# Designs tried in a protein design chat: miniprotein binders against q9h3h3. Part 29

Target 1, 235 residues: q9h3h3
Amino acid sequence: EDGFTAEHLAAEAMAADMDPWLVFDARTTPATELDAWLAKYPPSQVTRYGDPGSPNSEPVGWIAVYGQGYSPNSGDVQGLQAAWEALQTSGRPITPGTLRQLAITHHVLSGKWLMHLAPGFKLDHAWAGIARAVVEGQLQVAKVSPRAKEGGRQVICVYTDDFTDRLGVLEADSAIRAAGIKCLLTYKPDVYTYLGIYRANRWHLCPTLYESRFQLGGSARGSRVLDRANNVELT

## First folded at step 3 (miniprotein)

Design G13
Fold by OpenDDE base, second read of step 4:
Structure G13 (fold): chain B 235 residues (1-235), chain A 105 residues (1-105)
Amino acid sequence: as target 1 above (235 residues)
Amino acid sequence: TEDEVRKQFEELILRFRFAMWRVLYLLKKAEEAAKNGDTETAEKYLEEAKELAEEARKIIEELKKLAEETGNEEFKRMAEEAKRIIEEAEKRLKEVEEKVKEARS
């Protein structure tokens, strides 16, 4: 995917963030209702704009599941952006370490594992597995994009609170794998998104910090996680 | 219920955050387009950013209302923070608008 497609997908994801969400909140809704909710709103059938015959009549930005321990925290995104603009103006070298430090300083530490799946049973099954893992407390929060009119792949996002916590990132990968997910996963800090750092950016920064590949018959984690910045396997 | 109001408040905060993220992305795209001499694209992104900024302001008004209705100080603080966030983004939006106008001239 070229930089334009990555930016476009990010832009669409951001626009979707403004539209109403279909949320299952495990903090307020009994876990026993999850299966009925999943059946009512399968991601492959929920449409971005509420197309006729879809489960939703109104536009839906995201379908989300919140776990019992979910607490929304965004940090100082404004301060982050101001500092980023000042940094760009300074002409100082911009590195992954610089972005990490900015994120830490402004407490913008959230990140997500991303998986892209074609609409259909595999997506809905993957989402159901993730949603259950969230409700069971193995994951904190996840969201999935609705079906676009043009089709294309839908994205499942599984969040972690701190992209600098390697253990937490790896635990989330393990929980995703335990939920039966076998596709490629990429981990992206939200700071890269907030700063508009996409693929093929002028600073040559990779917005993906980690990649997880499913491994048959191997480690207890069922995946190999690569640190892309250092080109080192973490597992 | 208090829990329902809390849920609604948290949902509004999330929507606000994403709105603001989109606004800032669009502003960056508008600036990039303007620098490249593509003023038409820059204006399109700027207009979309304005619309989203207006939506974000509506969310803030809802956040304030919920914060006042509950009397929750945490919600009040979060609504005030959201207000600061949109005000800063609107300043940047004006700056980008000026840059786009300059590039058109």
Scores: ipSAE 0.013, ipTM 0.249, lowest interface PAE 8.0, mean pLDDT 84
Fold by ESMFold2-Fast, scan of step 3:
Order: C-alpha cells, then structure tokens, then sequence
Structure G13 (fold): chain B 235 residues (1-235), chain A 105 residues (1-105)
C-alpha cells in the first residue's frame, strides 16, 4: 500500500513531464507578446487533461516561461541513478550530505523554489508576476501546473541552476519577492525529485532544503530564509 | 456518475503516460548497456520494457472500451492519441531490440 502511494506520486510527476507543455520562450518570442499569452493561458483556467470549456482541448502537463538566457542542463541523471542504487546497496547512511555529493559528482545541480496556491485570481496574478520577471531576466525559467480535475492547489516552480550556490538561491528568492509574491516558498533540489525524495520518504529526509517567509521591513520588502537541513537562518 | 467516469478515464491516461515514459527510459538504459558491452543488463531492461509496453496496450483497450461505452468524443480522441503514442514507442522498442541483438553478436 505505501509503495502504491509512492508509485502514484511518481506517475503523476512523470506524466506531467511527458504531456505537452504550453511554453512562452523568450529566446525566440518578443517580450511584447507575453501579456497576450498570459491572458490566453491563465493557469487557473488551463485544465490538466483538456476540456472544451477551457483554453485547452488537449492535455497540458505544464505551463512554462523560458528566459532569454535559459540553457537547460539536467546533468548525468543516469549516472546519478546508478550511483544511488550502489549507495543503497552499500548500507552506508543516506543523508543530505551524501545526496549533495552524488548531485555534484553527476552535475545534477538545478533546483527550484515552490509555491502552492489555490486556483483563482491570486494564482494567475502571481504567475504573471513570475513570468514577467523571467522574461525581463531577473529569473531564468519557471513553470506552473494546470488545474487538476478535482481542484486542489496548483504549484509554481521557479528554477535556479545550482542548488549548492546559496547566493544564487537567495537572489532568486529576492527576485520572487520583488515580483510581489508574499506566500510561503520552499526550495527543492532536482536531485531529490529524480531520486524520489518526497514528504514521506523511507530515509526520513526533509524533502526541501530551504524555506522562505515574507517579511515587510522599512520601504524594502524582504524575507527570512531558513536552511531546513542545518536549522540555520540565512537572512 | 459522469464525474466518476471522467476520474477513472483520467487515471487510466495517467497510468498510460507513466508507462510510456518508463518504457522510453528503459529503452535508453538498454541502449547504454548494449553500447558498453553489458548485453545481459541490456536484455533485462529490454524485457522489462516489453512487459510494460504490453501492460500499456491493456490500458489502451480499457480506454477504448470506456470511450465507446460513454460515447464521449473527448475520451475517443484521447484514446486515439494514446494509440498513436504506443505505436511510436513500439517502433523505438524494435529499433533498440535490433541494437541489443547486434551488440550480442
């Protein structure tokens, strides 16, 4: 039964990656077209499996915006998975440090800030702000999930190139805050996603590395960022 | 109810998409193993991919039956798309099978 739940989560994630994406690619599309694209495909209205009443009649896995300088690099995921199997077989402790070492060795360094919002105007407004920050060059790439059949929260993912680069991760948080985002953010390295580290994982690892909470101070808006693995406040 | 039937159909599509992603992943692993001379590992990945592709075919049969029973044009369209996807995956499987066979010889 526990294995079935883990399978279902993995299946949903993989299915979304395999299904078509709606992409605004700033590398090939003028920034002036973004507002029309956002109006055409608000994430609260785009349905996961298509609906004649929605903007899409076909399945959509993700709605994404690629920045002008975006260059994807997934690293050696196959080598990572092989090393992960060897590590599990070795009986050595599975820790955040061990996973970090595997990620560095195999160049699987990307990660993402996550925010979960209910379908509606606030989600669409938050996504528009993030999308504009990406097109303007303050963020590199972002995606948002389409609306699920039964409702529930949707997720906005804002990617950074290297989760071990704390300054880069914090700069992305600052750019998200500058875009007007006030909700809770959590940061997850893609290595955790590839290795199946979710909330109830068998190694009892925290599934996210950082947590960001909005704070208003003076004329500038800031946030407090906590390193969850080491229980240390970064800001 | 209509909502229950839609949920069942979408769960089948999700399972089908995951199975297709897994098949393609296993075929990539089989090619890599064959290229590195590990034909035994390549054969195991290939066999797993074949079994999963057969299971995916069964999902498509269920999707088609549900589409026909409901008369829902959206379901019928999605079932036809799933059929095209598995046919492309089966072509890739045959290509990888030939590469594994060649590496064995």
Amino acid sequence: as target 1 above (235 residues)
Amino acid sequence: TEDEVRKQFEELILRFRFAMWRVLYLLKKAEEAAKNGDTETAEKYLEEAKELAEEARKIIEELKKLAEETGNEEFKRMAEEAKRIIEEAEKRLKEVEEKVKEARS
Scores: ipSAE 0.000, ipTM 0.147, lowest interface PAE 15.2, mean pLDDT 80

Design G14
Fold by ESMFold2-Fast, scan of step 3:
Structure G14 (fold): chain B 235 residues (1-235), chain A 105 residues (1-105)
Amino acid sequence: as target 1 above (235 residues)
Amino acid sequence: TEDEVRKQFEELIKRFLYAMWRVFRLLLKAEEAAKNGDTETAEKYLEEAKELAEEARKIIEELKKLAEETGNEEFKRMAEEAKRIIEEAEKRLKEVEEKVKEARS
């Protein structure tokens, strides 16, 4: 078997970003082409490193769908990192609030809802629903990992422009639920990634800002959302 | 500038990590080929993995040089971590090489 250490997993993440992506770009491709593209590249069959028997013979890092209005904005990551270094030497408290302030100041605002699913019909069905929501304008951009290992989970990432815009984050959650997704969702602001704040950090910060659980019936959203950074239930 | 040096260092780290993933992938392919009795294909994968590991060693030397030139303790720690990763890859390469030798007999 291909058991991996933490170092192998970190290297895998970086390699995925550097390898080619399969992209459906609604800014340049008619929406009518989406169903054929989804049929050609189901995530459960697209292999991470290529296989003559799969839809791809070459490595694929991510499978992505860009919405009509998608415009990548990473903000001032270098300024963010410099300000973070200054904050650490200043003696000011390092809290979710101070990181939020740094993110706002440097316009590093993007974040994403994450869902992990085993390879198979449920993954492909979930991805098709998410992709259609992106092309139809209910979501802005999404990507899904290719199949890297038998039995290993794949991840679908659904991005929002501004993690401080609670309504926008909740609307994305609602759109994901409307697409038929029932699994656990977690939301992570990209600022935590750029600052190297992961599980078990020195400041005991939770990099997961929101958590969404499917709620059957009664709820207008179809879900219950917890604000984990402030430890309060939003819905 | 210091920002240009940081960017150069980060690009070298990315190239190093990508090379390491290619090495690990090739070692898995070599093991599978040897397990299936295809020792010729296994040898080819091992040769490619060895070449990539040598290239990765050169990247580590560049990382160490930049860390020393800048005096940056973060860069020194990252270069040391990269050294640990390649040492693990080289150990795994030797293990796979022995399995391929065993399959040839």
Scores: ipSAE 0.000, ipTM 0.211, lowest interface PAE 13.6, mean pLDDT 81

Design G15
Fold by ESMFold2-Fast, scan of step 3:
Structure G15 (fold): chain B 235 residues (1-235), chain A 105 residues (1-105)
Amino acid sequence: as target 1 above (235 residues)
Amino acid sequence: TEDEVRKQFEELIKRFYLAMFRVRMLLLKAEEAAKNGDTETAEKYLEEAKELAEEARKIIEELKKLAEETGNEEFKRMAEEAKRIIEEAEKRLKEVEEKVKEARS
């Protein structure tokens, strides 16, 4: 069932966040070390729970690259959750607008572009492109999931500081496209994740704000971006 | 009924993972405060994280009870995964506690 499946996926995501991360931190590591690090830890070969035959013998939750200017600003997540509980008991309508306002009030503004790719050369190549864009300052921070024991697609997450800043979100999309990424991208605010709002939620909220598709033949922007909430093409 | 027990289990699982996320965020805030020399604020975040982790342990006991009572294999798997998650969170908490103590000295 969708409900139980969504909760299972949430459980796996939380486990990954709690396990150790493999991090290339451009704030403390010279950019010249990146290529060796990428060669040592290709995401298609790094296993979720460790394996003597893989680059890691211990569990890895995420593989991440932090940019020079990266400064983690999580906002007031506790205040957000308290306000969310109050909103639910108030009888007021729960809409994208009310969630946006809660996120702004509590400074929980980060969001991410998501891409899902099968393990293999294309995933490793896409991740390398994203990682270089982060180290070169075109993106702020990114992470990619390790290979699951059951197989399946892996996810690359490219973060932006403020999901309410449409221009900033679109600029990140352009930087992803400039890095050579051609697959489908979807954008999700972290506030939905913090509140446990996934695809099949009781309020019928769509947690995906934007969808980006590569343009065959190209354009100045390299993509077509759809506003999922209003079902309107922006480019 | 099975439907009522399933809803109860799903609610507990959601509360558990939200609590684990809160612990993670508090530990990140504690590390940031310690790095900036604000050890008093770091200790406050660390104490909140400890209290929340103890509350999460109580949720795990309820999850185990429901899994045992129902004999549901999915519930048993989820409860075992939750146990692994809290154990990793407790390791992280200890690591951050040591970093905060080092920054204080």
Scores: ipSAE 0.006, ipTM 0.361, lowest interface PAE 9.5, mean pLDDT 83

Design G16
Fold by ESMFold2-Fast, scan of step 3:
Structure G16 (fold): chain B 235 residues (1-235), chain A 105 residues (1-105)
Amino acid sequence: as target 1 above (235 residues)
Amino acid sequence: TEDEVRKQFEELIMRFRLAMWRVIKLLFKAEEAAKNGDTETAEKYLEEAKELAEEARKIIEELKKLAEETGNEEFKRMAEEAKRIIEEAEKRLKEVEEKVKEARS
């Protein structure tokens, strides 16, 4: 009856980004320490605000693993926002193409594969597989949300450097599948996150660019990837 | 040294992040208090959130100064991200303030 409004969800998401993160940084930490770190901080048990009995006594916004080659580049987010406001006031159509061009112009190119899983063994197992792939160099960076007080699904985000590089996006999907992940994946460019493009946005834009479904059988790739904007299969 | 400067910048980012988390948490609490008709408690949460937001602004000034003095592009990007976060929090604060006023009327 009392559901969370879009404003409440946005505030909680922003708070998570601003809270401390639990990070395994392969740039400075030996890979041999990963298994102990994963055992200490299983995402199904790490609570958002440090509930009694959880591994954490303080709030945790995200649990993350950084690969050895990870080099963050957020681009010119301020310039992107200014250009976005100008676009909105110009009266010009707001389309996926115009957002793509704004992102390229301002070098806001990163994006992520998203998977949503219920708290439990399957989530922890999936996260462990992703974390190992990151530390082994098959993926660059990943993070997973902590367990929310109200419950519900947790999200694993697996990042790529450039959402306009389809081959790089597809290679990340292949690495995720090779890690044993079988659930639905969707790909979202960070430019959409910065501009507030979510489900039911006012411009009626699809909030994700790609969808990946696990395919058992004769598929050499292990999945089917759909370009959601054009409704075209890429694999 | 470069390591000392990086540590200083990271400490400022951490302090900024903690301040912003407290702001957002207080705004969430203020809105819930207003929904329950407890406008006095909601107003106290709003006042505390405003004070913390002002403290966060001072941290951003320090982040910008350090980024400019070092010429470090990573620091400049992080300082701009922090600026975006506080601008978003300020918009949220105005929205919650309006909801508290509506609950009062």
Scores: ipSAE 0.000, ipTM 0.145, lowest interface PAE 16.3, mean pLDDT 81

Design G17
Fold by ESMFold2-Fast, scan of step 3:
Structure G17 (fold): chain B 235 residues (1-235), chain A 105 residues (1-105)
Amino acid sequence: as target 1 above (235 residues)
Amino acid sequence: TEDEVRKQFEELIERFIYAMLRVKLLLYKAEEAAKNGDTETAEKYLEEAKELAEEARKIIEELKKLAEETGNEEFKRMAEEAKRIIEEAEKRLKEVEEKVKEARS
């Protein structure tokens, strides 16, 4: 209902992508340096716009860890955007299925598990676990937002290569749970992000494809995964 | 009238966000083309990015006018945030333009 807040958050996300990132790149940096890097840049203390009293004096958009095998592949995003504009002009139905086909055709397949945590020890601990899983090869890439000047929850994003690969999405969930994460996770394909489709969109599309909730019992995975669109459990 | 002004402001923000997303992607494509020695394609992407950045600047001017006209503090904050975003985009555009010129030499 709060469309204005959604637009504001989208603008802030865009600014973050364009500001400098603090990156631990396991492709070029020894894994032995990770613990020192995590201690130097805890996300609860890294400020969005810089503060002489924080780890950074200059703006930071994202804090990221790249795995050793990580190869950025966004697909044909420009072709996707052109096809999306043509689709809107054509009057053809705008559905999750048609957007999924557009993403497949243009190889824009990446997606991410999202978790939102308040600034503090639990956020820093969760991020450290995720970062280690990335460097150890259980996850490909992850990023976390810095602390906003107004305060508020921070987000950890854990990426997968192909949102249509259900097994890969579930494997990433398992690796997140194995890292000790117990909070709610939601999964969003990047195709929605590249097309500017957010929670308050005119097409009434839900950008969230999956939800993961921690389970004390059940499978060795430690979680129950739900297909949001069809309201069907995948576990 | 206040609801109509808010809707107008939201529509301008949406147009601004979309323009910034396109500028970001065009700059990445320009840099990649320059790395591959395709300077003609890189220059085309840079030109498109510059045109979109100019359009985004016009949107910011409209956002700023609405914020000043209404005295709405939330609108003023969002206009300032948009201004910061485009200034960073313009800085990156100059960086990519420099890399494209370097690849030409």
Scores: ipSAE 0.000, ipTM 0.270, lowest interface PAE 12.0, mean pLDDT 81

Design G18
Fold by OpenDDE base, second read of step 4:
Structure G18 (fold): chain B 235 residues (1-235), chain A 105 residues (1-105)
Amino acid sequence: as target 1 above (235 residues)
Amino acid sequence: TEDEVRKQFEELIKRFEEAMKRVEELLKKAEEAAKNGDTETAEKYLEEAKELAEEARKIIEELKKLAEETGNEEFKLMARFAKWIILYAEKRLKEVEEKVKEARS
């Protein structure tokens, strides 16, 4: 994948954010309704464009679950982007440290654990586990991509409020593992998304700060978390 | 209606993405043709890529207009993002143009 492909994927992700979301909001909906909602909208069956026979007739960008403690705070994304444009024009070196500082300055601190799963039972089961963890207050918010026409992998995103809070990031990993998720997880700050920074971007920035690998018989967390920037294990 | 404007915006984004995808495909074909010494074919693909890049720029101006008219922050965000994509594609286009020139010399 080249830098253009990375930007294209970012644009597609942003376009998905514009389409209607299927949301279970635990703040307004009783937790007892979660199972019925999950059965109605299994991610493997919800289609991106509302294909005939899908649970959705209209396009769906994301399926999401909001926890009781969820408070949307995106920070100053506009200011962030203006500063990013100015930085690009300046010709100054762009580093992970630069992006971290921009994020802090503009209060764009949200990040997410990402998992990619093929459509099917394993995805729907994983999503159900995550959704329950959100409703039970172990996680704050999560979303999953609907099924694409090409049948590619779907992504589950589990958010944290602050990518600079290592403890919070690790706690979310632990909660995901406790929900029965055993696949590879990668952690990406939202600032990288807002700035179009994906794999093989033109600035050669790694968009993934952390990697979590499931470990059998390991510590109480059941995973090893690697800091990708420093190439250091945190667990 | 707000819904109609949203649909228009989404359609513009789709058209933009399709144009940009085609630009990258054409640039790859131009690079391959240049590598093979077929400079005429490379130039043809390059010119088509330039035309599509200009179309993409027009779409961005429409996106900006719609974003401003609605005051929707998400639309403004997407319009800015599209601008970054086209700037990168234009840089890539110049790089390929230089490769084609080098292959001609």
Scores: ipSAE 0.018, ipTM 0.341, lowest interface PAE 5.8, mean pLDDT 84
Fold by ESMFold2-Fast, scan of step 3:
Structure G18 (fold): chain B 235 residues (1-235), chain A 105 residues (1-105)
Amino acid sequence: as target 1 above (235 residues)
Amino acid sequence: TEDEVRKQFEELIKRFEEAMKRVEELLKKAEEAAKNGDTETAEKYLEEAKELAEEARKIIEELKKLAEETGNEEFKLMARFAKWIILYAEKRLKEVEEKVKEARS
C-alpha cells in the first residue's frame, strides 16, 4: 500500500506539472498588474479540471508567480534517477547523507517551503501576500495548487535555489512570515520528490528538513524553526 | 538611507555565506589529506579554514551591530541564524583538527 500511495501521488504531481499553468511573470509583466491578476485567479475558486462557473473553463495544474530575478535550474534529474536506481541495486545503505550527495552530484538543489490551507479567504489572503513578496523581490518564485473537485486542502510552495544553503532557506522563512503568514510551514528538498520519497517510505527517511511555527508572545514576534535532521531548534 | 543599510546588510550576509562554504570545502580537503597521510597539507587547509572562520565571526559582529542599531527584527533574526551556523562550523573544525592530530600519530 505504501508503494501504491507513492505511485498515485507521483502520477497526480506529474499530471499537474503537465497541465497548463496560470503564471504571473514579473520578468515580463509590470508589478502594477498583480492585484488585478490576483483578483481574477483566487486559488480558492480556480478549479483543477475547469468549470464554466469558475475563473477557468480548462484544466489548470498550478497557479504561479515568477520573480524578476527568477532563473530556473532543475539540474540533471535524469542522471539523478539513474544513479538512484544504481544505488538501490547495489544493496548499499540508503541514508539522508547518500541522498544529499546524489542531489549535489547531479545539481538537483532546489527545495521549497510548503503550507497547506483549506479553500477560502485565508488561503487567498496568504497567496496574495506570498505573490506580492515574490514580485517585490523578497522571494524568488512560488506556486499554489488549484481547488480539487472533491475539496481538501490546497498547498502553497515557496521555492529556494539550494536546500544545502541553510541561511537562504531560513531567509525565505523570514520573508514568508513578514508577508503575514502564520500557519505551519515545512521545508522539503525537490530531490525527495523526484525520487518518489514521501511521508511513508520503505527507507524510513524523513523528506522534511525543517519545520517553522509562528510564535506570538510579548515583544518577541517571530518563527520557531526546527531542524528535523539534527532535532535542534534554531530560533 | 534605509535602502543603503539594507544593501550593506545583504552584502555582509553574502560574504558570510561564501566564507562558510569555503570553510566547509577546506575542512573536507583537510580530512582527505589526513586520510592519505599528507598531514602537512591537511594542517595548511585546517589553518586556512580557522582564519576564514575568524573572519566570518567578525562579519557576524557587524551583522549584530547593524541589527541593534536599526532595531530591525529581520536583521536580528538573520544575525542569530548566522551565529548558529558559525558555531556548527567551529565544532566541525575541532573534529577535523582532532583527525589531523590522530593521523600524525
Scores: ipSAE 0.000, ipTM 0.142, lowest interface PAE 19.5, mean pLDDT 81

Design G19
Fold by ESMFold2-Fast, scan of step 3:
Structure G19 (fold): chain B 235 residues (1-235), chain A 105 residues (1-105)
Amino acid sequence: as target 1 above (235 residues)
Amino acid sequence: TEDEVRKQFEELIKRFEEAMKRVEELLKKAEEAAKNGDTETAEKYLEEAKELAEEARKIIEELKKLAEETGNEEFKKMALYAKWIIFRAELRLKEVEEKVKEARS
């Protein structure tokens, strides 16, 4: 039953990755074109499988913005997957520490801050802020899901190069907050995504490494970041 | 032989894509017939779509076997993508089946 659910989620993620993406690539496109692109493709209106009434008539897997310095490095994902199968066969405990070691060994180090928002103005405004921060160089790369036919929340993913680099992860959080984002943020290493480990997984692992909560009241310094593994407040 | 396996995989993907395109065409025809009260024609198209979807499932099993035998990550990704496509098609088929059932009552 859990196996069926995990396979379904992995297949859905793979379909999104393989379907066409709408990309603003700051490496090849002038920053002055960003506002027009954002107006043309607001995430609340771009549909997952296409609709003649939306900005897209064909499927869109992701809407993404690449920073000028963005250099994709997914590491040795094939080696990671082989090691994961071996780990499951070995009977060794599957823990956050074991997954961290697999990720380091295979150089699968990227991770992302996630925010989930309902379709509408708030989502589009949040995405525009993130996209501008990426194009201006405060963030490296980000993507947002299109609107699903069934409805539900959409997700904005803001990537960092190395989930083991706490300072880098915290700097990305600061940049997200500086962009005007006030919702709950959670940070997930991509190793969990590549291995199909989501919230409701058969190993009962929490794929979230950090949480960031905005502090209301004006006197706060932006956000409170919690290290979920050690249950320690970092800010 | 690696070239031969890749060609075999590509041919299976092509057959799968053609089958899925045909399934959607048949389901649209079934919906149209049901809307027009022609339930006999709707059931005919629905049954053809079901049979073609079953053939597509067999293609996915072949894709999965080739991916596992070769250990090729690209083949594994394509097989997983095909599995997602047929899962969505099966939900669509169930939706159209219910519409045809409603038209009969």
Scores: ipSAE 0.000, ipTM 0.307, lowest interface PAE 12.7, mean pLDDT 83

Design G2
Fold by ESMFold2-Fast, scan of step 3:
Structure G2 (fold): chain B 235 residues (1-235), chain A 105 residues (1-105)
Amino acid sequence: as target 1 above (235 residues)
Amino acid sequence: TEDEVRKQFEELIKRFEEAMKRVEELLKKAEEAAKNGDTETAEKYLLYAKWLAFRARLIIEELKKLAEETGNEEFKRMAEEAKRIIEEAEKRLKEVEEKVKEARS
């Protein structure tokens, strides 16, 4: 979609957060109901803006599963935004370290493992595995995007509480792999999302902190995790 | 077939009408948020409305292309009406944007 400006892309991302979500909340719903819910709302069939031929007639921004212990803490996003604007006008270098410090100062610590999959059986199967891991308590919370009309790839986001907690990030990777996921995973802190750091950003920052590749045998985790910022292999 | 092209055109019109309805809903929510002093939420609704209006413009471009390619006078009439509707919605959007800016000051 080469016709869209950065402003329009940002508005599109905000729209997903503002539109209704389809949520399986394990804090209020018995785990025995999950399989029926997954069958009713496979992400390859749920449409972003609703369609008579899909499970939804109205817009859906995200399809989400909340674990039994899920307690969201987004930090001080308003303070982060104000400090970010001040930083940009200050002329100070924008670096991974500067952003990390900004996130810590404003308690915006959550992050997510991302996987991008084409619509179809493999996406639905991967999402079902992740959803079960969340309901069973192995992961805290996850979301998957609905299907866009153009049929582009959809994204599954698996969240962790603190991107600075390397062991917590690695443990989430292990749980994802245990759920049967074998595709490439990348880890992005939410501070980068709030500040609009994507591929080809003007500050030339790598938009993800970690990369996980599935490896058969050897590793107890079933994967090799690379710290992209420091060029260090963690597993 | 001709019937399939007509169904495609009618589906685009339906999507356009749904987008215009959503734009008006968002603009009303933006005005309400601004009146209540929640200018951050008002600005988010405005950005969403702007994005939907931009998408609706793309639908109109596709409607115009189909009308030109088919030479169908009914399609041309419908595309021109859609153009008038989007232009009115864009004027409404600018009015709400100014109200939100005023509420911030």
Scores: ipSAE 0.000, ipTM 0.210, lowest interface PAE 12.6, mean pLDDT 82

Design G20
Fold by ESMFold2-Fast, scan of step 3:
Formats: C-alpha cells, sequence, structure tokens
Structure G20 (fold): chain B 235 residues (1-235), chain A 105 residues (1-105)
C-alpha cells in the first residue's frame, strides 16, 4: 500500500536518474579521498531537492560510487520500451521469463541488490561500508538515494552487470555480507525498473528476482539466497 | 475536457515517439558513414539528429505541463519515461559525435 502506485514509484525513480548525481569516481579519484567525501555527503543528510541546512542546495537524484573497473552499459532501453508496448498489445502472457527474453534481446542486463534503511547513522554506516567495498574492488558500482521530501526509507543499490549471470549476482551478495551488511536484501533487474514493475504491479509479478537473508550459525559472512520466482534456495 | 486532454497527451507522445525513432535512424546512419570514412555525410546526419532531439525536448516540456495539471499518475509516468528516453538518446548522440570527431582526426 503505503499510498503509492506503481506508476508513481516508476516516475519518481526516472526523475531521480535524470537529476544531478554526487559521484565518487575511483577511476579518476584517489581512494584516500573517499573518507572525506563520505563525511561531506552522508546520505541521511543529503536532501532530494536541496535545503539550506543540508550539504546540497540543489536537487540530487543519487549519491554514487564508481569502482576502478566500472564501464556503464544501459543497453537499448528505447527498443525495450517499444517491444514492451508491443508485448502488452500482443496478448502474450507477461511473465518473468518473457521479461527476461525482452531484456536479453535489447541488452538491458544490469541489475541490483537493494537494501532499504531509515535515515540515520545506520544508513550512513552501511553506505560507507558499501562505498569502501566498491573502491577496494569487491563491488563494481553502487548508489544510495538522498533523503526524500516526503520522508521514509532510503535505498542502497549495489549493481551487477548481468542479472542472468546467477554466479555474478551471488558473488555480489557475498561481497555485501563481507562488508558487514546484515539486513534483508532483494535483487531487481533494471528491466523491471524501466518497465515500472513495483510491488503493486498490474501483472501481479514479484517485483524482485532474489532475496538474501543473513544466516546466523553458518559462516560469519554467510547468507541464504532465495530465487523468488521459482521458490528455490540457491545457497 | 478530460477526454480532450488525454487525446492531446496521446498526440504529443506519438510525435515524441516518431521523433525518437528518426533520431535513432539518423545516429545509426551517422555512425555507419563515419566508419566508412564519409565524415561529411556523418556530420550532416548528426546535425539532423540534434535538431530533432531539440524538437523532442519541446514536446517533453508540454508533456510535463499536462502531467502536472492533471495530476494523472499514468501521464506522470509517461512524461518521465520520455525524459529518460531523450536522456539516453542525447548520451548516444554524444557518443556518435565523438566517433565522428575521431574519424576526422
Amino acid sequence: as target 1 above (235 residues)
Amino acid sequence: TEDEVRKQFEELIKRFEEAMKRVEELLKKAEEAAKNGDTETAEKYLEEAKELAEEARKIIEELKKLAEETGNEEFKLMAFRAKWIIYLAEKRLKEVEEKVKEARS
């Protein structure tokens, strides 16, 4: 519920992507500067549309850290959108498998592990851990939402290059756990974001592909990963 | 009036989609011309693509206005989708522009 529609959530996500980003780019910036940058831009204090009392006076869509090996590839999103509209009018069933094929055809392969945290020191601490893992090469790229004007939880997104590469998705989960993160994680392919697949979607699709829960009693960095579409445990 | 506003919005979306399709076609032709060493033809296609992208930006401003006036969540989604499409098209336009410059050098 939460008073949002899938369309509203999709529109807000697209607007954030279009607005300016605060970026620490490890490809051009020494790793020694990261701690100062994190102190200057804690996500709990950076505001979505700017405030006099925040680190920013202008809108910020995302706060991001790019790893040394990061090479962005968004694929053919225009072709994806056209094919999506054709699919909806074709009468073919809209399933995870159909969306997977659509994404592969248009090379829209990136995806992300999501964690939702309330504004505060726990969010800032989690983001710092993820940012360090990215700069040290254990993760490729990550971003965190600024504090919304409407309030509520903020999201940390940790990206992988190819959501169809299950091993790569699991490796990213392990790196997140190794960074000290113990909260619930869910994995969403960017194709779902571009097509507006959120929790209350009209096709009744699960809005995420995988779920990761920290597993106490096993390895200190262990987690259980569930394939939500097939109800199969992967770890 | 509500039905008229919807028709106006749909007409703007159609014009935007036609412009974006033409931009993509022109950028592919520019990239192909640059690969073949025909930098003059590549520059001509690139300039046409830039002009169409500018027209598409004007359509987006009108879409934003209609979405804001109606408060319609579906219109807001379509307007932001259009902003995302033009952003990606402009990024690709920059990439093709760089390729044309490299071919000249």
Scores: ipSAE 0.000, ipTM 0.142, lowest interface PAE 15.5, mean pLDDT 81

